# Designs tried in a protein design chat: VHH binders against q9c0y8. Part 13

Target 1, 316 residues: q9c0y8
Amino acid sequence: MSASHPGILHEYTERLVAFELVGKSNVTLTSNVTRSLLLFVGGLGDGLLTVPYVQELVNPLDEIGWSIVQVQTQSSYIGWGTGSLKRDDEDLHKAVDYFLHIGGADFSTRKIVLMGHSTGSQNVLYYLTQSILPNYLIAGIAQAPVSDREAAYQFNGKEKTKELVDWVKAEYLDKGLGNDVLPRSKVENFFGEVPTSANRCIDLTDVRGNDDFFSSDLSADDFAKTFGNLKEISGSTAHSQLILLMSERDEFVSPSTDKAQLLNRFRESIRPTTSNSSLSGIIPGATHNVGPKSSPEALKWLINQLITALRSFIDQ

## First folded at step 22 (VHH)

Design Q3
Fold by OpenDDE, fold request of step 23:
Structure Q3 (fold): chain B 316 residues (1-316), chain A 121 residues (1-121)
Amino acid sequence: as target 1 above (316 residues)
Amino acid sequence: EVQLVESGGGLVQPGGSLRLSCAASGFTFSEYEMAWYRQAPGKGRELVARITSGGSTSYADSVKGRFTISRDNAKNTLYLQMNSLRPEDTAVYYCARYTETWSGGKYWDYWGQGTLVTVSS
């Protein structure tokens, strides 16, 4: 990984930026109306260039006519502590709109794929399930879609997590204080130094909380409400594709969890079935963020999988 | 079990020197950021110095130029070299481990029992 990367910083809306990483060809979204983009959103704590594999995607994507753009939302870095999926979704819509049109492009010339890492996967699924989609948003990719709730179970303990949830509900939510930030001294073992609202705590750690998409203990009915509720493309009977890419050695997934089975449960729940991509799978040897502790083949696999996906979208 | 055990505290005269040690066990020491804190009588605990897993250091303004934090990963030991000691340095000194939560937030999850440093003429 390089300490720096050439690119273009865009203000896609007031006080929010996104970074277009430029590849070897020096082609940009502004200079080429036919250039498509992978819009990348990180997880909790992520900002610009905090996910290690992003820079490694630039040149491979560039070679096939795709740019990668890393978006900063209000939830970036420590902003997630007081954020929500709804707020994130609003930011992402603004980003999508901005990048669709820059350089004089439009729906006929440019396509957009939304990719999320970690909690960014919730953003992707949320985006695909809330509103009718335009024809230029052709797919969502969820990399390392893991349950934050179950991560808390693993790291802090199931009972302790439940105690937290119960306490926050009783002392904050039931009193109409959902927007209050929780005392650091009480919750730092869960959230560290990140100021975290009562609402956000519940979103991430409560059963069927707003962010609870990927927990292994959810029912088929639960999955039907999320995976089963992909929205149609405007003016068409078609739907965007959903690709799920789990990490084989994801440290935030319990070792007792059969990842293959869990992935299958997600996929089987996707509606319409045509949106269930055959390209979903498990990244071999990959840690959560496909970082340095991953097997050497992990990054290569991810790159190849993405290239295959993106080529298939344009050739259609 | 994670253990942090401080040693090396004692009575010294102003202008003197002292070297504190923190013996770590029960975890991969080299992978963690560590720090020294101190708590003077009637005051709150304050950060003195910290050192990342990569060896980058930072200091409180009050000790900068006088104290040096270091680590020996082979010995699983954290050190604090204290020079030009002042009466206001009198405190119980603690070593602490810095960790990352599942959510990406960070906090100090383990502390030693502390070692007393008294600077007096």
Scores: ipSAE 0.802, ipTM 0.939, lowest interface PAE 0.4, mean pLDDT 96
Fold by ESMFold2, fold request of step 23:
Structure Q3 (fold): chain B 316 residues (1-316), chain A 121 residues (1-121)
Amino acid sequence: as target 1 above (316 residues)
Amino acid sequence: EVQLVESGGGLVQPGGSLRLSCAASGFTFSEYEMAWYRQAPGKGRELVARITSGGSTSYADSVKGRFTISRDNAKNTLYLQMNSLRPEDTAVYYCARYTETWSGGKYWDYWGQGTLVTVSS
């Protein structure tokens, strides 16, 4: 069904927008009161209003003085196929910079949390650990930090995925054609109708490709280079907190994967250890995007964790 | 195993009607968007009509007002009611399933073998 959603459309850089949903208080990031924000980035194929729980966060966050803002990047919708985490990171930094400077904001008083769903979780980890740009986030939240490569193994087969990777390397990367869009017939069972470059295919599906942060077969040394490398908040010796929220019934995670053990391996790799939030966990009964097939308590649990986290960033 | 089996094709005079069926098995039919495509001799496949899991429909301009796509989720069956048939509707008609990959990309991942519709005087 169609619906209208009240909010403010922010143009945070030329031709890229973020949508701030308005809660019951009618207070926004442009109001004359201090207000913090949860900046939300979806996964592959996502854009405004595609992740079902975002609308449900509006009023709970509003009650504690937080706006939820859905960011569009160059990778939103089908743009991801020719993008990269680096390009996304540049867009997200522009969005954060914009929100630090509107409505009388000051980075010392306005708190900004970046929350990513699915591949947006790779955006969060990249922002906090790999980016060469300054960090202004008090926290990152990764909901459904799943491996794209292992999803490809699960749904397309490990050997078929390896064959694709080998073919793309031989026919494109080794020939300097990394930016070329792959023939749809060769990749549609992985990426559907989304135009996908050779580089993007490798980023997502190769062992230790540039997106490959969450695969269960990565080593402690691999995790040390990512989870173990959180940057300082700019102008401070403090570091962002990192909260990891897996979905218990995530359909894109192999049934053979022990999610609790995998979560523990991620968390034990986080450095500095003070960034390893105790609010990380597994959302009971949740599907990948905490959608309608989830157990009734999944959304409530997620909201409670988020409210607990967001209150803690203001209370000190 | 996913199977789509079309039936109901045949020879019909211009202005006549025909109803195509597509029997689906091996998947949860009610959760998938479905479509009818057709392929005339020497031509590529073209979209005729599509129907979402929620029942929303859309049609190629050439068939609007004459064809109706529908589904019966209890019978796992997709239908195409074809009225006011014209010689240019002559084609093999295919049932197709639309799916989302793990990456969120979408495509038609499974096709039936087709049923021939011939509209001739």
Scores: ipSAE 0.557, ipTM 0.811, lowest interface PAE 1.4, mean pLDDT 93
Fold by ESMFold2, fold request of step 23:
Structure Q3 (fold): chain B 316 residues (1-316), chain A 121 residues (1-121)
Amino acid sequence: as target 1 above (316 residues)
Amino acid sequence: EVQLVESGGGLVQPGGSLRLSCAASGFTFSEYEMAWYRQAPGKGRELVARITSGGSTSYADSVKGRFTISRDNAKNTLYLQMNSLRPEDTAVYYCARYTETWSGGKYWDYWGQGTLVTVSS
């Protein structure tokens, strides 16, 4: 039931790799200095080939002169449990720097878009609004920007989640043990068999934890500190574009959440306002990762939206 | 409410056979991977066999060729056919359900109360 996928494996820094899927044209980022790329980062538990629509983007993007690259970070697969958005941000900046320059390219000739799925959406927002490292992205795309804390509330219960948070703070954080891995038996109903540090548990499940960008109970002031803080592209007066793509039938969003209203609250907070892309929207009929249980039109809609966005970033 | 109820345990002679059943209720049984675990007195629980929602199986080395896990999705029942039983198979046998959390991590979230199998002359 496995299939092979032709491409180029890049070592973008010591021990970390990214996989460039090669389309029918056989044009690559190394062979063509003007070729642009969509750099893709998955969510919790994701790695190469785990998000089903990525493979389907290869040829549509190739037709418009774009490569798609799947990045592995230290957080890929089960590594996320002992990681952080800050560590991910450092890895992603190294990947962007590597791809910006391969084949003799630079920002004047090659455009880079960072697209994140699920918790990868937190990576995108962190990169564009919180990172202290230079920004070289023309745009960020957040697909399924979902709150991990509210997912925990939905599936484990709000009071059980608060009890876990309080316990972790008292027994670990207050004792300087934030980097220690929590006992599996205490947290397996949240994180399964994934080794998870006290800091990571708090990042994901506490109110205003470091990953907590998308919760519906956050205030306008909270969103102003994130969505309202997009930084300039380094060496420019321009800012990255931000595109937000929610899945209409996302199984990790509470049925009581009004997705259209929440999306509008995110978008209205974006500063500068010129970064608020009109291409943001809700993918019709899509499950969380736009997988096989999605309505038949969902993947086609996503592809068309991405093509529209990517074409708009390139001079013809 | 999720329930897993084991049955079919008992006293059996070495070389004999037993079939264990696990009746499942409160969830869509056909969508879940299931397993049998066992626990001898004073020892931890150990995996015996597991079966995916699609019917793929795997076994502990100590039971390969002697035990067969199966499922009947129409009856919401998991089975363990145990042949060529040995005294070291003596244990409480547990049925378990495997699931994925919202974070993508996987674990065994529900366990039955167990059924005792004793292999003795």
Scores: ipSAE 0.519, ipTM 0.801, lowest interface PAE 1.7, mean pLDDT 93
Fold by ESMFold2, look of step 22:
Structure Q3 (fold): chain B 316 residues (1-316), chain A 121 residues (1-121)
Amino acid sequence: as target 1 above (316 residues)
Amino acid sequence: EVQLVESGGGLVQPGGSLRLSCAASGFTFSEYEMAWYRQAPGKGRELVARITSGGSTSYADSVKGRFTISRDNAKNTLYLQMNSLRPEDTAVYYCARYTETWSGGKYWDYWGQGTLVTVSS
């Protein structure tokens, strides 16, 4: 196991950084105007090097002219507890704007794909369907697009989650205290030691909370408002592609959930239909973050799907 | 039902030794990080030592070199060997289990009843 990773630290906006991992070629986004990037955002609690497969993507992507860049947002690590999906979206747009132009590149030569793991998948879907800011992404990739609310139901109980939601609304939101951090002892079985605001708790755990994109009990009308609203790429009539990659053995999805059927429900809702990538699928043998408890073939399957997708974008 | 039961506390002289045990049941012990905490009268609980599922250990500065945390996964038991005891080590000692929630946040979700250690002449 390696304790160091060669790369370039970019300050893409005041006080926020992204780390471009450098592969064997030593080619970088600053040294090559035609080099494209996979911008990667993790989920709750994630930051640099916390999602185990990212390091394994460096050289496969490098071989086809792509850099992988790990973005830090204000929500990285424990910052998510007082953040929001909207704030994350603003950070990600600043990162995309920065990377579009470094090294003398522009939108016509440099392709940018946003990939999210776990709640980073909510970031991807928000960026492509809900954001009011211009879209420069050729594609979004959502790995492990899981419902936080349904995970709370599975691990804490549906009724206990509803009771928490009602209590937070009554004691905080209705009193104008949405930004207050909740008492740790009251919520640690949901959020652990992470300081979590009332607003953030509601975003994650309430029915149709601001993060509630992937719950299996949402209606076709709910999905039409999100998956059905893929944005055009700015300056083009084309729309971003959306690739959905579920983990077969995802520990945060109820065993009773038919993942193939759920994935199909997401995909059937995608509009325009040309944005519904055929590369979506279920990663065989994969745990939530495709970590070491995954079957050996899981990572290879993921790499193959990513390489196939990224190659398809580079000569367009 | 998860249970953690401490034993081995008692009265010892300064400079003496004592070995605490924590019997665990109701969960797969080998998969969890465990710790010893202590609480002196009128003070909050403080961490003494931690041991990961893989056996890596860490200690509070005040006990480093004197206390040793260990685990026997076959017996589902956590241990604390306490040497060179000092009066300031007097406290109730608690065994605790560390877990991760669905959100990735971590916390100590189960605690034992505690065992009293008194270090006095």
Scores: ipSAE 0.542, ipTM 0.805, lowest interface PAE 1.4, mean pLDDT 93

Design Q3
Fold by OpenDDE, fold request of step 23:
Structure Q3 (fold): chain B 316 residues (1-316), chain A 121 residues (1-121)
Amino acid sequence: as target 1 above (316 residues)
Amino acid sequence: EVQLVESGGGLVQPGGSLRLSCAASGFTFSEYEMAWYRQAPGKGRELVARITSGGSTSYADSVKGRFTISRDNAKNTLYLQMNSLRPEDTAVYYCARYTETWSGGKYWDYWGQGTLVTVSS
């Protein structure tokens, strides 16, 4: 079903946009310098308003003085096939800078929380671990952080995935052809119609590939390189918070995987320990994107958890 | 095991009608988008009609107004009602399933064996 959503379309770069969803109060980031921002980035295939629960967050967040903005990056929709975490991170930095200042705001009046869905969780973690953070980027939220590699194992088979990786390495990467797009006829069972580069294929499907953050077979040392490497806030000994929200019925996580245990492994790896939020948890009854097949309580739980988190940040 | 089995093909005169069926098994039929394709001799395979899991339909321009795609989820069957048939409709007709990968990309992952439709006077 088609629907209309009130909001403001922002050009945060020359060619990229972000959509600020406007709630019942009609308060916007442009009209209020004290309005804080939840900057939302989707996963593979996502664009504007493709994650079902995003629109449901608008009014609850609005009531507590927060706007939600969904960012379009170069990786949006089918763009991820030729993208990278590094490229995404560059786009996100531009978005953060734009929205910090829009309406005449600055670090003293506006705070930003970065939230990622699915593969957007890799973006969140990447953002928090690459460079010293500004004092206005106060938290990252990873919703439905899942392993793309293990999803491939589940959907295509572990052996077939390894064969793909080996083939791509031999025929492309070893020859310096990492930017070449793989033939659809060879990889459509993994990536569908999405043009996918050799490099991106390896990022997503290779063991300890660039996007391999959330696989259950990773070691504590592997997690230490990601979860354990959150950067400090500039001019402070403080660090941003990291909140992990897994979906209880995530269809991209193997049924044999103990999600609670896996989440605990992630959390225990977070450094510094003060960044490990007590608000991390499992969304009860939720499918991957908390969609229509989720339990009725799933969305409410997510909303309440986010409100609790965002309120806590304002009170600090 | 996923299976798609077409039936209903045959010889028909120009202006005649024919109804094709595709029996689906081995998966939850109601959750998938389905389509009819056709391939004429010496030509490539082309999309004829599509129907989403929700029942929305689309048609190639060449068959619009003449062909109707439908589905019966209770019977796990896809249909193609073909009216006002023309010689240029002569082809092997295939049923296909549309699926989404783990990465969100989509592709046609299963095909039937096909059924021959011949339109000739």
Scores: ipSAE 0.787, ipTM 0.937, lowest interface PAE 0.4, mean pLDDT 96
Fold by OpenDDE, look of step 22:
Structure Q3 (fold): chain B 316 residues (1-316), chain A 121 residues (1-121)
Amino acid sequence: as target 1 above (316 residues)
Amino acid sequence: EVQLVESGGGLVQPGGSLRLSCAASGFTFSEYEMAWYRQAPGKGRELVARITSGGSTSYADSVKGRFTISRDNAKNTLYLQMNSLRPEDTAVYYCARYTETWSGGKYWDYWGQGTLVTVSS
């Protein structure tokens, strides 16, 4: 139900904000220049506090000296329809830069972890592997990394999805109209009321589209181009840790898919191998967003796993 | 198979009342937001009233205070109580289901065939 949450609203760029949720200790990123940060980004349709487990992380993280900040990007809520991973990445880098410098923070000591939910997982992977901007993350966490393409297959049908892709390519991309918004009457069964550009449609639903990181039908070579290409942390020869947390009862993953096997395929592709965290795993009993239909133990498991990970990063 | 079947329409005098029903089947009714739409002759389809899965309601300004949307989850039925009917309420009334896509976007994915309400002296 409706509730108030104490916190600090940060203007990390001219038109975008991030909300730092303040825990019981009342310690903030501004009051403590060395305090570490879990930067959280949601998936398609997400905004502030739309992922149910986020507020549950505040106090557990606070107890171990970490703040949690939920970032608003241009893609938040319905903005994703006309966005891109590249645009998202630019926003996220601005956020990271802001938090590295506020309050006179020593950026060499303040640790930042980027955690993405759902399509936010693509943001995490993009940041760590494909971004042309410098990497300042000690780690990335992809929670509920799923294929949007395969979700479309599951919900709309594989053939219907292919028909959509072919139509969009022929009528828009081939004509240089990738930035045009698709007619709602043609695509609402895929995207609902969200204005969606031709390019964004293709990013999400085409084979090896720009967002196609987690599809089960991708090859080892495909994974090598993403998971296999983690960038060095800027100013260092070290690489970020990558933690993958799949939901056991993820409703956007086909029932025919072996999640454990798929997770292993992702992990085995991670390069360097030292970035492949042993803390990757499947959240027991969890639905996609670890929401109310999840088993009671799911949230506890997630919290414990995060605490374990975040503590380990401070010791490095 | 998802089905929505409206009933209860008919001829009524101005100031009269009608109660429409929409029988839902083929899905977990209690989990969905539902709505009543109407389409008058020569006009577009317009939202009349909405009700969330939790029971929160909203109304078009033209029917506020006169119409009441409700649901009985045990009977898988949506209702529209229409009081103080006016000639301008004459339309085919449709019930519709609101759903969420895999991408988080929402839309009205299923509609009934409609029931005609005629308000005339």
Scores: ipSAE 0.768, ipTM 0.929, lowest interface PAE 0.4, mean pLDDT 96

